# VH-VL binders against Counting factor-associated protein A (cfaA): the designs that were tried, part 11

Target 1, 212 residues: Counting factor-associated protein A (cfaA), of Dictyostelium discoideum (Social amoeba) (q54z64)
Amino acid sequence: QFISIQKYDFSGNCKNSSDSASSFEASSESAAICMQNDLLSGIVTNEGVCLIFNEVPTTFIISTKGDYIVRSIYDINDNNCQGGIIENKAIEIDECFVECADDYHGSTYLFSTETSLNYPSNTFMEISYNGECDGQWKTSFNYLQYYIVNKCNVAHEIETHTFSVGCNSTSSWVSEYAGEVCTVEPTVTTSYPIVDNCGDLDNSNFIDYCNI
Below, E stands for the ipSAE of ESMFold2; O stands for the ipSAE of ESMFold2 at other seeds; V2 stands for 0.75 times the mean of E and O plus 0.25 times the DockQ between their complexes.

## First folded at step 4 (VH-VL; framework fv_libivirumab)

Design A13 (from B02t with heavy chain Y105L K106R; at its last look DockQ between E and O 0.73; V2 from the best seeds 0.61)
Fold by ESMFold2 at other seeds, look of step 6:
Structure A13 (fold): chain C 212 residues (1-212), chain A 122 residues (1-122), chain B 112 residues (1-112)
Amino acid sequence: as target 1 above (212 residues)
Amino acid sequence: QVQLVESGGGVVRPGRSLRLSCAASGFTFSNYAINWVRQAPGKGLEWVAIIWYDGSNKYYRDSVKGRFTISRDDSKNTLYLQMNSLRTEDTAVYYCAKGGYSYGLRYYFDYWGLGTTVTVSS
Amino acid sequence: DIVMTQSPLSLSVTPGEPASISCRSSQSLLHRNGYTYLDWYLQKPGHSPQLLIYLGSYRASGVPDRFSGSGSGTEYTLKISRVEAEDVGVYYCMQALQTPLTFGQGTKLEIK
């Protein structure tokens, strides 16, 4: 089984709520919003893999009965998730929730489990995999991160501005926009070649892939 | 509790070699990327090299590439910098600094050592 | 390489007054994950550098809230709302987006 983490356009209200109360917003309309093309990006991972989630080292494990996901948080520079768990959280499966950063800012997530490897088309993907450095990542992947192409995202910072991700077979790019919505003309676009970075003694490999 | 202690600095003539060590304690060394950053007398900070937690990825500034080698021994909680073909412009205080993520997305340095002085002069 | 340019290179401030230091990058420091990869460090006289701000605006642990970071694109600012005697030193911005990691030239802060 795989763990799927989907990030959606922020919708909700973090004001005057405790962090625990703000972590879950349950309604059929909230779940439908999470499922109706508000998707911005996501992660598909195997259990127990060390990855970066919300800029901290994190592992996810499906509970023994399969009824929730355990999110374990590690020290901010613990790239190997071996320095001891700082915090554990139980995450409800298939329920949209908001994780608040402050009263006005947060992220909307949906956690699920999947029996096969699935990810949307029209994405730029970054994939971590093990084994031989031959580009055959699907049989040995650790996790993948994907970004929906041409979707307007809000940047993380005190000031609010927006950006979008694009790619083709040879490159990816990030386009920035001055306002709170993505207009037709970006203020700056930064391009990167698509690369494969083979690992070494720990056999970690990383590749970029434009899935369009 | 986190401590980084550099050693191995000294005065050498140009063209010679020197090996710096950084002894780490107070954290699980094998989980973290470690860097060398230097500061010439009266000058600003200059990043030198990084080695990732797995030892597989090493990156260097261009002016030292091919002359310096960063390495780590996780069984001794020690970072090394082998400096060959030293030049007078390599004269600096050398700090080791803890920090860095895979994919190079976060290279901030949350803890720094005390520094060790390297002087390259004729 | 990403070039980082600080301004001013030195600053003399009356105690209790605000201070502002700017940093410009030769390209955007925004990553596709939505974070801006700029850090600020303080090196007090005779000491090793210490982290103040990471990801453009996040304060490191133990840093007083009179320090704040802001900016986007290629322009970034460190503000000290009320300068204290202990804030004396050299402030450096650093881009943390890609290797080679690069620092600004430093801004020396002094008390008048």
Scores: ipSAE 0.571, ipTM 0.791, lowest interface PAE 1.8, mean pLDDT 83
Fold by ESMFold2, look of step 6:
Structure A13 (fold): chain C 212 residues (1-212), chain A 122 residues (1-122), chain B 112 residues (1-112)
Amino acid sequence: as target 1 above (212 residues)
Amino acid sequence: QVQLVESGGGVVRPGRSLRLSCAASGFTFSNYAINWVRQAPGKGLEWVAIIWYDGSNKYYRDSVKGRFTISRDDSKNTLYLQMNSLRTEDTAVYYCAKGGYSYGLRYYFDYWGLGTTVTVSS
Amino acid sequence: DIVMTQSPLSLSVTPGEPASISCRSSQSLLHRNGYTYLDWYLQKPGHSPQLLIYLGSYRASGVPDRFSGSGSGTEYTLKISRVEAEDVGVYYCMQALQTPLTFGQGTKLEIK
C-alpha cells in the first residue's frame, strides 16, 4: 500500500486555535473541505521512507490495523530519519483536516492509502527512485511529490503573495504574484531545468517529470 | 552538548597542501551533513564545501573544486578537508558547520566550530 | 550563482531603538513548496556565527522574539524591534535554495 497526502487550498479557520480558555467554549471550527478542484499539491510515498514534510524530516507508517497513519517527526537536520523521533502524530485516514500555523494561516490536508500508484494529470513531479539510473521510476520509486500546474497557491506565511507552478519537457518554473490571486502579471518568474540525477552510494535516483 | 573542534591550520607557502580536521561530539555524527565555511581576514563568510551524511555526495564552491577534497570518517566522528595547491586567496579562518539535507539541498547551519586559521603566504 | 547583496553595511543604533537590515537576491528564493529559502546569521565579536532566522521568518531555538524576518521575491528584511547591547556583531543573510550557498557581505551593528 501507498500513502497519499493531498494538500488543498486553505478552507479552515485558525482563529483562537491556541486559546486555552476555549476549552470551556463550544467547539466552532470552519469545516475543512477537500474538494478535488481545490487540490494544490501532494505526496505519494511508501511506508517508512524518509522525506521532508512541512520542512522537517518525516516518516509515515500505516498503523497495524490500517485505521490511521503515524507521522513521525525528526530533528530538522536528520537527513536519514535515523535519529530519535521528536514527536509521533496519529492522522485519521480519509478525513479532511486543517493544520494551523497561527490564527490566520494553515494548511488543509487529506491522508489516504491506496493499493496502486495514482497521481493527477497536469502536474510537475519530483520523484525519488532506486535501481538503474535509467528513468524507470514507477517500478522502484520511494516517494513522489507533485504540484498541480497553473494553480494558484498562497506562499507560506506570506499572505499578500501568491505563486503558481508550470512546466514543459525541458524546464519547470515558479511564477510569483503580488496579492491574493494569480490573475495579474507575475512579478517574478524563476525557471529550473528538468533534473535527472543519479545517486552514488545507495542507487537512489531523482528525476523531475512534467506530467501534462 | 554539540561540539565541533577544528584543527590542522597553519602557515604554508603557495602551492603546498594542508589537511584540516573537525572533531565532532555531542550528536550522532553519521546522521548529519557537515560543511566547511571560511572567512578571510576582515571579510565575510564564504561557503566552501559540504559532504552528506552517507559520504556519497560532495559539493564544492567553484574556486576550490579540483584542489580541495572533503571527506568524513564516521568511526572517528571526524570531518576532513584536504587542501592542495593552496593559493594566497585561500587564507582564512575555516569553520566546520553542522547542517544540510539530501534532496533539494535545504541548508541552515545550526552549530559551528570555533575555526582554525590557514595562512598562505610566500 | 545567486548573488546576495546586503544594505546597509554598517549600522549604529541607540539601545532600545529598532534596527532593520535588507538583503537582495539575484533571483527569487521562493521554492515551489511555498517556502522562502533565506537564512540570517549573527557573528558576535570574537565568536563563530550563529543561526537567527531560517526559511525567511522562523526563529532558531533560543532566539528572542524581538528578531523577525520577512520578505518575498528578491527582497528580504531582518528587523530588531528593540536593540540590546548583546545584539552587536555582524549580520549575514544567506540563500539556502541551491549550491553554491552564498552569503551577503555582512552588516555590522554597533551601539551608539
Scores: ipSAE 0.558, ipTM 0.780, lowest interface PAE 1.7, mean pLDDT 83
Fold by ESMFold2-Fast, scan of step 4:
Formats: sequence, C-alpha cells, structure tokens
Structure A13 (fold): chain C 212 residues (1-212), chain A 122 residues (1-122), chain B 112 residues (1-112)
Amino acid sequence: as target 1 above (212 residues)
Amino acid sequence: QVQLVESGGGVVRPGRSLRLSCAASGFTFSNYAINWVRQAPGKGLEWVAIIWYDGSNKYYRDSVKGRFTISRDDSKNTLYLQMNSLRTEDTAVYYCAKGGYSYGLRYYFDYWGLGTTVTVSS
Amino acid sequence: DIVMTQSPLSLSVTPGEPASISCRSSQSLLHRNGYTYLDWYLQKPGHSPQLLIYLGSYRASGVPDRFSGSGSGTEYTLKISRVEAEDVGVYYCMQALQTPLTFGQGTKLEIK
C-alpha cells in the first residue's frame, strides 16, 4: 500500500487565517477542489517513511488509521523521525483541503492510498532509496517526489514570486519569474544535471528521473 | 537543555594532527546531522564538514578534503573531527553546530557550541 | 560553489532606528519544493553564532518579531525594524541549498 500526497494550485487568499490555519481549513474545506489540471507536485511514499512536506517547514512520518492518514510531526532537523513527536495530525483520506503558507498564499492538498504505484506523466521526479540504491526504483524506492513540468508555482515567500520546473534527459531546471505569473521572461534560470545513478552525487541515496 | 561542548583544541606545529570532540546533550543525538564550522581570528564563518544522522553521508569543504575526517559515536553522543596534516590556514575557533543538509532538504543550524581553539604555528 | 556576498560590511545605527542588510548569491537559492535555502545568523561579541532566520523568512524560536527576512532569486534582505543595544554583533547569511555550505563575509552592526 502506498500513500499519495498531491499538491494543487490555489488562487485564494489566506489573509484571514491569522488566528490559525485550522479556521481557514474549516471554512474552505468543502469548497476545495482537487482537479488534475491544477496538480503542481506530489509525493508517493510507503508507510513509516521519514519525509519533508511543502505545507510547512516540518518533518514527519505517515501512517493510516481507519479513514484517516496520520502525520506524526518531528523537529525539522530530525532526519530519522525517531525523536519526540511534536504533534499528530489526522487528515481524512480522499478529502481535499487547504493549508496556508503565509497570509496570501496557500496550497490545496489531497491525501489518498493506492494499492499500486501511480504517478503522473510530464514530471520531474526525485526518488529516494532507504536501503540499496540499485536503479530498480519501481520495486525498491523509499519515497518519490514529482513536480509537473512547465507548471507555474508560487514560492513560499512573504512576497509573491513564481517559478516553474523543467527537465529533459540530461538536465533539470528551475525558472523564476517576478510577480504572480510565469508568462514573462524568467528573471533567473538555474540548471542541474540529471542524477540517474546512485553515486553520481557523492554518497547520494537519491536519483532523478525526467518522466516526459 | 540542548548543549554542544567542543574540546580537543590546542597549539601545534604545521604537519601535525589534532582530534576535536563535540559532546552533545539535551536531544536525541543519533537523529540529527551535525556540522563543524570554523572561524579564523578576526575573520568570518567557514563551513568545514557535515555528517548525516546515520553516519552514511559525509561532506567536506575542498581545502580540508583528504586531511580531515568527520565521524560520530552515537553510544557516547559525541562527534569527532580528526585533523591531519594541519596548515597555518587551519588556525581557527572550531564550532560544533546541530543541523543538516540532505540534497536540498530544509535544514538549519539551530544550536551551536562555544567553540574550541586550534592554533597551527611554527 | 555558491558565493555569498553581503552589503554593507559594516553599519552604525541610532537605537530605535531601522537597519537593513543585503545578501546576494551567485545562483538562486530557491529549491523546486518552493523554499529558499537561506539562513541568517547573529554572532554577538565573544559569543558563538545564533540562528535568527531560516528558509528565507521564518523566525527561529525566541527571535523577536522586529527581525524579518525577505528576498527571492539571488537577492535577500534581513531587516531590523527598531534596533536595540542587544542587537550589536556580526550578521551572516548562509546558503543551505548545496554543499559546500557557504557564508557571506559578515556585516558588523554598531550602535551610534
């Protein structure tokens, strides 16, 4: 069984969530829509894996309990998730919800379970191995994170800035844009080589895959 | 209370070796990556090395690679830096800093020790 | 390696006045996960460094709200809305996007 976390575009306003994210979540929960056309990125993971989430600066482990997926939240610098649990947060399976990164920007999330490995096309993927890194990632990965290529994203910043991710067989890149749209020329583009074999990055347990 | 206590500094001649230790308390040592950061007298901060929580990944600045070795003993909650072939340019206060780096993951140095002084002089 | 450049290298402010420190990176510090891997540290005279801001704009535990971080791409700013005597020291930016981790040269803040 796999757990799928999908992050969707959210053009709404988080300004009135100052009292807490939970008030805004409750108000927007039934109105939130997770349509495939709005998908920005996602994670596919096994239960019990220590991983990082784009919602807030936190580290967590995911498990399932009945109709809920439970995130056990740890200190951000805890690479092993074996320390003290800071918080347990339950999320309804297959329920679309909104989380706010700041006063003006949030993201829509959907947590689901899958019996088979499933991920979208036209993605740049980062694949983690918890044990042997042997290139057969579909049967041996720890978790994978994917980003929809050529899709406009909002950066987690106080002021609105946007970016898009791209890749080909040899390189991946991040292009940044001034303001709220990715339609003007990028102000900065940063390129990275594709790491498609463990050991290409010194002692790395990660590989890259451009799924075009 | 989180504490990092460095020791093992001293005065040595060029070409000699020193072993620094960082004793950790107040957190589960085996769950965190730890760094060595140095500062030459009157100069800025300079990152030296990191070791991941499980000891599997170690990274170094180029000028110390092959001369310095970072290691950890989780049973003693202690980080080490073995410094061989010391040069006058290695003269600095060496700090132990809790935090990590992991292929673009979100890690930062939330606690620092008080430092131990290394002087390499002829 | 990513090069970090700070400006100014020193500044002197009257208590209660604002201060602003800039940090420039040789490449963008934005990761594809949407976070900017830039941290700010303060080293008070005779003390070890302490964390002020992480991931571009998040305040560390216990840091007063008069401190704020902002910026995008290759340009970043640390602002102190009202400088107090206890804020004297050297401020450093650091990129945590890739190894080797690199610091700016430091900015010395003094009270007039």
Scores: ipSAE 0.637, ipTM 0.802, lowest interface PAE 1.1, mean pLDDT 82
ESMFold2 (binder alone), look of step 6: mean pLDDT 91; pTM 0.941

Design A15 (from B02t with heavy chain G99D G100A Y105R)
Fold by ESMFold2-Fast, scan of step 4:
Structure A15 (fold): chain C 212 residues (1-212), chain A 122 residues (1-122), chain B 112 residues (1-112)
Amino acid sequence: as target 1 above (212 residues)
Amino acid sequence: QVQLVESGGGVVRPGRSLRLSCAASGFTFSNYAINWVRQAPGKGLEWVAIIWYDGSNKYYRDSVKGRFTISRDDSKNTLYLQMNSLRTEDTAVYYCAKDAYSYGRKYYFDYWGLGTTVTVSS
Amino acid sequence: DIVMTQSPLSLSVTPGEPASISCRSSQSLLHRNGYTYLDWYLQKPGHSPQLLIYLGSYRASGVPDRFSGSGSGTEYTLKISRVEAEDVGVYYCMQALQTPLTFGQGTKLEIK
């Protein structure tokens, strides 16, 4: 069984302040709507596997219990999830919720379960392996992270500016825009080669896939 | 308490070799990428090399490629920098710097050693 | 290689007054995950560098709230809301987006 974590754009007022760079915590005070047109990115992982995300400074196992997805959190240095559980956090399956960084910036999340591997089209994907990258990533991945191509995103908490992700068979890029909209030409575009073998460039346990 | 202790610095002539060590304690050494950063007298900081937590990836600044080799011995919790064909431009204090996130590379350094001085003098 | 340029190279401030240090990169430091891979370090006289700010705006553990990081695109700023005597030293920005990791040339902060 697969766990799907989807991140959606959120506009409007946030009621609870939190540090979004370090937190997976849900907000119960804000109404939330998860519209597919607002999908920004997501993660797909197997249920019951010890996970170490590069973007989240913690180690955890995600499992299901009744109507909830439960994250069992372990010490950051416990790479096998064999030590004591520090905390269990529960999120209701198929329930949209808001995580707020401050009163003006937040993201909407949706946790769901899937019996088959599903991910959106028009995405740039980073696929993680626990062992050797064997090219059969659909049956051997640890987790995958995808970003919707040509979708406007708000950058995390420096100054208000936006960006979009693009890719093709040989490269991926990030285009950055002044202000809150991505409708004018970008102020800067940075390109990267597609990494299709583990150990290439700076990502020994990751490969890239442009799903266009 | 996290500690990084560098050693192996000294005074050498151009063209000679030197090996630096960085002894680590207070964290699970094998889980972290570790960097060498140097600083010439009166100058700024200059990144030298990194080794991935499992030793699989090693990266160097261009000016030391082919001359310097970074390595680690996880059984001794020790990082090494083998410096060959030393040049006067390599004169610097060499710091060991720990990456903040286990099993990945976030490239921000939460702990630094006290440094060891390398002087390459004719 | 990504080039990092700091300004000013030195500044003197009266204790209690604010200070601002700028850092410019030759390309954007924004990653596709939405984070900016820019860090700030302080090296006090005779000491090793210490982390102040990571990922653009996040304060490291133990760093006073008078320090803040901001910026976008290729331009970033470290602000000290009220300078204290122990803030003396050289401040460095560093890009952590790609190897080789590169530092700015440093900004020396002096009292008075």
Scores: ipSAE 0.463, ipTM 0.724, lowest interface PAE 1.8, mean pLDDT 83

Design A3 (from B02t with heavy chain Y101W; at its last look DockQ between E and O 0.63; V2 from the best seeds 0.58)
Fold by ESMFold2-Fast, scan of step 4:
Structure A3 (fold): chain C 212 residues (1-212), chain A 122 residues (1-122), chain B 112 residues (1-112)
Amino acid sequence: as target 1 above (212 residues)
Amino acid sequence: QVQLVESGGGVVRPGRSLRLSCAASGFTFSNYAINWVRQAPGKGLEWVAIIWYDGSNKYYRDSVKGRFTISRDDSKNTLYLQMNSLRTEDTAVYYCAKGGWSYGYKYYFDYWGLGTTVTVSS
Amino acid sequence: DIVMTQSPLSLSVTPGEPASISCRSSQSLLHRNGYTYLDWYLQKPGHSPQLLIYLGSYRASGVPDRFSGSGSGTEYTLKISRVEAEDVGVYYCMQALQTPLTFGQGTKLEIK
């Protein structure tokens, strides 16, 4: 059984300036929406793996408990998530929710359980191995992260910057854009070789795969 | 309270060896990657080596590869740097720094030791 | 290796005035996960370095809000809105995107 974490584009605001002293948030403005065409990235993992959560700079471990997936949140420098737990967050399986990194940036998430691997096409994947890195990643991976290629993402910064991920059989890249849209020429593009073997000094325990 | 305490520095001639230790307390040592960072007199900071929390991955700057070995003993909450074939350019204060690397993610150093001085001179 | 270059090498500031330190990397430090792997450290005279800013713009615990980090691509800035006497020291940027981890050459901040 796998746990799937999907990150979707969030078109709402994490900081709502109100001229009224309303104590209740409007449901239409606060409602989370997980539409497939807004999927930005995701993680597929086994239980007990220590991961980084992309909206808050912390590490977490996930487990299942009844109808819930429980995130135990740790300090970002806790490399195996066995130190002091900062917070436990229970997420109802198949429930969309919004998480905000700050007043300006947020994303919509969906946590689910799966009996088979589910990942979309047109993705760049980074695959972590648990033990032998032998190319049998569909049966022996620790976790995998995927990024939808050519989708506009918001960077985790005080000033709004956006980026997109691309790849082909030999390289992957990140294109960075000024402002809120990815529709103009990138201000910078950084390219990386596709790593298709384990044991690289800079990328031990990971391989890359461009699923185009 | 988190503390990192380095020891083992000294004055040696070129070609000799030293073993540095970093004693950790106030956190679960086995959960964290630990780094060695050095600073030559009057110069800037220079990263030397990292060891991952489980001891399985070790990375070094090129100038020390083959000469320096980073290791850890989690039962003693202690980090080591074995320095062989020392050169005059290895003269520096050596700091132990907590955090900085985890399986595909790169971080920051939230706590530093007070440093131990290594002087390599003829 | 990623090369980190700071400017200026030194600056003197009157207490209460702002200060700005620049850091340039030989490639972008933005990771596919959306974080910028750029840290800022302060080394006060006779002391060990201490963390100020991590992942581009996040303040470390206990760091006053007069410190801020910003930037994108290959250009980054550390700003101090109102310099105080306790801010004297050498400031370093560091990239943590890939090994070897590399520091800028440092910027010395002095009070006039």
Scores: ipSAE 0.665, ipTM 0.821, lowest interface PAE 1.1, mean pLDDT 82
Fold by ESMFold2 at other seeds, look of step 6:
Structure A3 (fold): chain C 212 residues (1-212), chain A 122 residues (1-122), chain B 112 residues (1-112)
Amino acid sequence: as target 1 above (212 residues)
Amino acid sequence: QVQLVESGGGVVRPGRSLRLSCAASGFTFSNYAINWVRQAPGKGLEWVAIIWYDGSNKYYRDSVKGRFTISRDDSKNTLYLQMNSLRTEDTAVYYCAKGGWSYGYKYYFDYWGLGTTVTVSS
Amino acid sequence: DIVMTQSPLSLSVTPGEPASISCRSSQSLLHRNGYTYLDWYLQKPGHSPQLLIYLGSYRASGVPDRFSGSGSGTEYTLKISRVEAEDVGVYYCMQALQTPLTFGQGTKLEIK
C-alpha cells in the first residue's frame, strides 16, 4: 500500500475553541469537505520512507489495524530519520484535516492509503527512487512530491503573498504575486532546469518530471 | 550538548597543503550535513563546502573546487577539509558548521565551532 | 550564484531604539514548497557566528522576541524592536536555497 497526502486550498476560517487544541487537531471532516477546494500539491510515499513534511524530517506508517497513519517526527536536521523519534501523531485515514497557523491561515490535508500508485496530471513532480538510474522509477520509488501546475498557493510564515508552480519539458518555475490571490502579473518568476540527479549503485536517484 | 572542535590550522607557504579536522559530539553525526565556512581577517563570512549525510554528495565554492576536498568519517564523528595548492587568499579562520538538508533546503547552521586559523604567506 | 547585498554596512544605534537591517537577493529565495530560505546570523565581537533567524522569520532557540524577520520577493529585513548593548556585532544574511551558499557582506551594529 501507498500513503497519499493531498494538500487542498484553504478557504475556511480557523476555529479556535475555548478548549485546548493543537494546530494538527484543529478540525476533522469527511474527505468530501477537502474536495470542495482545489488540490494544490501532494505526496505519495511508501511506509517508513524518510521525507520532509511541514519542514521536519518525517516518516509515515499505517497502523497495525490499518485505521490510522502514524506520523513520526524527527529532529529538524535529522537527514535520514535515524536520530530517534521526537513525537508520534496519529492521523485518521480518509478524513479532512485543517491545520491552523493563525485565525485566518492554515492548511487542509487528506491522508489516505491506496493499493496502486495514483497522481494527477498537470503536475511538476519530484521523485526519489533506488536502484539503477534508468528512468524506470516506478519499480523502486521511495516517494514522489507533486505540485499542481498553475494553482495559487499561499506562502508560509513571512509577509502574506502567493505563488504558483509551472513547468515544461526543460524547466520548472515559481511565480510570486504580491497579494492573497495570484493575479495575472507576477512580481518575480524564478526558473530552474529539470533535474536528473543519478547516484552511484549505493545511492538513491532523484529526478524531476513535468507531467503535462 | 552539541560541540564542534576544529583543528589542523597553521602557517604555510603558498602551494602547500593542510588538513583541517572537526571533531563532533553531542549529536548523531551521521544524520547531518556538515559545512566549512571561512572568514578572512577583517572580512565577512564565506561558505566553503558542504558534505551531505550520505557522504557522496559534496559541493564546493568555485574558488576552492579542485583544490579542496571535504570528507567525513562517521565512525570517528569527524569532518575533514583537505586543502591543497593553498593560496594567500585562503588565509582565514575556518569554522565547521552543523546543518543543511538537501531535500528540504534547510541549510541553516544551528551550531558552529570556535574556528581554526589558516595563514598562507610567503 | 545568488548574490546577497546588505544595507547599511554599518549602523550606530542609541540603546532602546529600533534598528533595521536590509538584505537583497539576486533572485527570489521562495521555494516551491512555500518556504523562504533566508537566514540571519549574529557574530558578536571575538565570537563565532550564531543563528538568529531561519526560514525568513523563525527565531532560533534562545533568541529574544525583539528580533524579527520579514520580507518578500528579493527583499528581506531583520528588525530589532529595542536595541540592547548585547546586540553589538556583525549581522549577516545568508541564502539557504541553493549551493553555493552565500552571505551578505555584513552589517556592523554599534551602540552610540
Scores: ipSAE 0.549, ipTM 0.792, lowest interface PAE 1.9, mean pLDDT 83
Fold by ESMFold2, look of step 6:
Structure A3 (fold): chain C 212 residues (1-212), chain A 122 residues (1-122), chain B 112 residues (1-112)
Amino acid sequence: as target 1 above (212 residues)
Amino acid sequence: QVQLVESGGGVVRPGRSLRLSCAASGFTFSNYAINWVRQAPGKGLEWVAIIWYDGSNKYYRDSVKGRFTISRDDSKNTLYLQMNSLRTEDTAVYYCAKGGWSYGYKYYFDYWGLGTTVTVSS
Amino acid sequence: DIVMTQSPLSLSVTPGEPASISCRSSQSLLHRNGYTYLDWYLQKPGHSPQLLIYLGSYRASGVPDRFSGSGSGTEYTLKISRVEAEDVGVYYCMQALQTPLTFGQGTKLEIK
């Protein structure tokens, strides 16, 4: 089984519930909403894999009864998730919820389980291997991260601004916008080549893929 | 508390070799990428090399590629820099610096050593 | 390689006055994960560098709140709302987006 983590555009209210780690509370008079057209990005991972989620080492496992997901947070210096757990959080399966960054900003998530590997089209993907990259990522991947192409995202914690992700067969790019929404021409666009990342000393254990 | 102590600096002639060591304590050494950063007399900071927590990846600035080799021995909590074919331009204080996540690309150096001086003069 | 350019290279400030240091990158430091990979360091005279700000705006442990980081696109700023005598030294920005990691030239902050 796989754990699917989907991140959606945030439209709620985070007053009195700003908590960057997690929030199961609906902000004051609003509730979390996970509409497919609001999907921004996601992760598909195996159980118990050590990965970076919200910039901290994290594992996800499905509970013994299968009715929730346990998110375990490790010390920031624990690249292997082998040390002590700092915090455990129970996450309801198939329940949309909000995590707040501050009073006005947060992220909306939906956690689910899947019996087969599934990921959306129209995405730029980064695929992580379990240890050494062997070129057969679909059978040996650790986890994958995807970003919906041409969706407007809000950047973290450096002046509120927005960005979008794009890719084609040879390149990926990030376009930045000055405003709170991606409705004007980008102020800057940065492009990166898409190459087989296996064996690259700079990107060992990762493969980029434009799934258009 | 976190400590990083460099050693192995000295005065050498161009074309010779030196081996720098950085002894680490106060943190789980095997969980971190470690870097060498240098500073020539009266000049700014210059990143030299990084080695990932598991030793799987090593990266170097262009001017030292093929001459310098970064390595680590986790059983001794020690980082090394083997510097071959030294040039006068390599004269600097060399710092080891803790930081950088293998998969998160966090290259912030939260702790630095006191540095060891390398002088290359003919 | 990402080139980092600081301005000004030298700054004299009366204690209690604000200071602002800018850093320009040859390309954006925003990653597709939404984080900006820019750090600020202070090297006090005779000391090794110390981390002030990471990921563009996050203060390192023990750094007073009079230090703040901001920026967008390829322009980034470190602000000190009220300079104290202990703030003397050379300030460096560094990009942490990709190897080779690169520093700006440094900005020397002096009292007077």
Scores: ipSAE 0.579, ipTM 0.793, lowest interface PAE 1.7, mean pLDDT 83
ESMFold2 (binder alone), look of step 6: mean pLDDT 93; pTM 0.953

Design A5 (from B02t with heavy chain G99D G100R Y107S)
Fold by ESMFold2-Fast, scan of step 4:
Structure A5 (fold): chain C 212 residues (1-212), chain A 122 residues (1-122), chain B 112 residues (1-112)
Amino acid sequence: as target 1 above (212 residues)
Amino acid sequence: QVQLVESGGGVVRPGRSLRLSCAASGFTFSNYAINWVRQAPGKGLEWVAIIWYDGSNKYYRDSVKGRFTISRDDSKNTLYLQMNSLRTEDTAVYYCAKDRYSYGYKSYFDYWGLGTTVTVSS
Amino acid sequence: DIVMTQSPLSLSVTPGEPASISCRSSQSLLHRNGYTYLDWYLQKPGHSPQLLIYLGSYRASGVPDRFSGSGSGTEYTLKISRVEAEDVGVYYCMQALQTPLTFGQGTKLEIK
């Protein structure tokens, strides 16, 4: 089965500040709500696969145990997840929770399982998979990350600006906006070609896909 | 506690080869990506190459591709730069710089070595 | 390749006065993960470079709070609120968003 980790917009106040070591541990005075229209990004992975996340230099296996999804963290030098487990982090399935970066900023997360995969529309996707890069990434991926296009996001530690992600068949881009909300016109837009040739990512290939 | 010490620099004529070494201590060498950065006399810093923690991926600036080879020996906690077909433009102090992460993905250099001088002249 | 341009190339400051160094990139350094991949390094005379600021605004361990990094889009600034004699050296910005990694040309800070 597939494991889905979804990140939602959260504009409430946070009481418990988090750092990278306390990832997925959070509380807030605001009720956690995962509304589909607030979805910002997500990760989809197969259960039991040794994963290397693009934005985090570490390895994980994600599995299920009863009503929980468990992330087993391995040494950053253990790319096949055959060494000892350093840490296990358990998250309740289908329950929204808030992860706070500071007293003012956080994100709402939802961990769930799927027996069949529905790819989110209106997304820019980064797909990582083992083996050959071919047209079968939909059935043979390692994990994928997606970003909802045209959604307003807050930049980390530079709270005076926001950004959105966009794409088409040939390019992806990041548009930046002054201030705490996205305006009609961005102050700067940076474009990148779509990577349709597979690159090697530590015994995995990855490609970009614009799912519009 | 963390220490990086380069060696192997010297004076050579154009077209010759040199092999630089960077001996690391005070951290788990095998867990980190390491970079080579150079600085020509009186000039700015210029990134040369990176090797990932496991040696699986290596990246080079265009002007040294095909001439320079970065490698590592984790059993000796040592990084290498094999420099072939040296040119006068390669004259510089060469630093090894420790990446904060295992991979060459978007990171920063938290520790630098002392540097070793390479002079290529006719 | 991303081009990094610094200004000024040199400045002289009386101890206790502020200093400001600008860095411009040929494209934004904000990644879609929300982090800005810009770092600042200081090379003191006769020494190796040392990390001052990483990911746009985070101070490295041991770096005094008189140093701050800010910026968005293609414009970034390193500020020193009160310059001290030990701050003499050449300051470099670096982008780490994509290979090849590229540095600015450096800004030399001297005490009057």
Scores: ipSAE 0.515, ipTM 0.757, lowest interface PAE 2.0, mean pLDDT 82

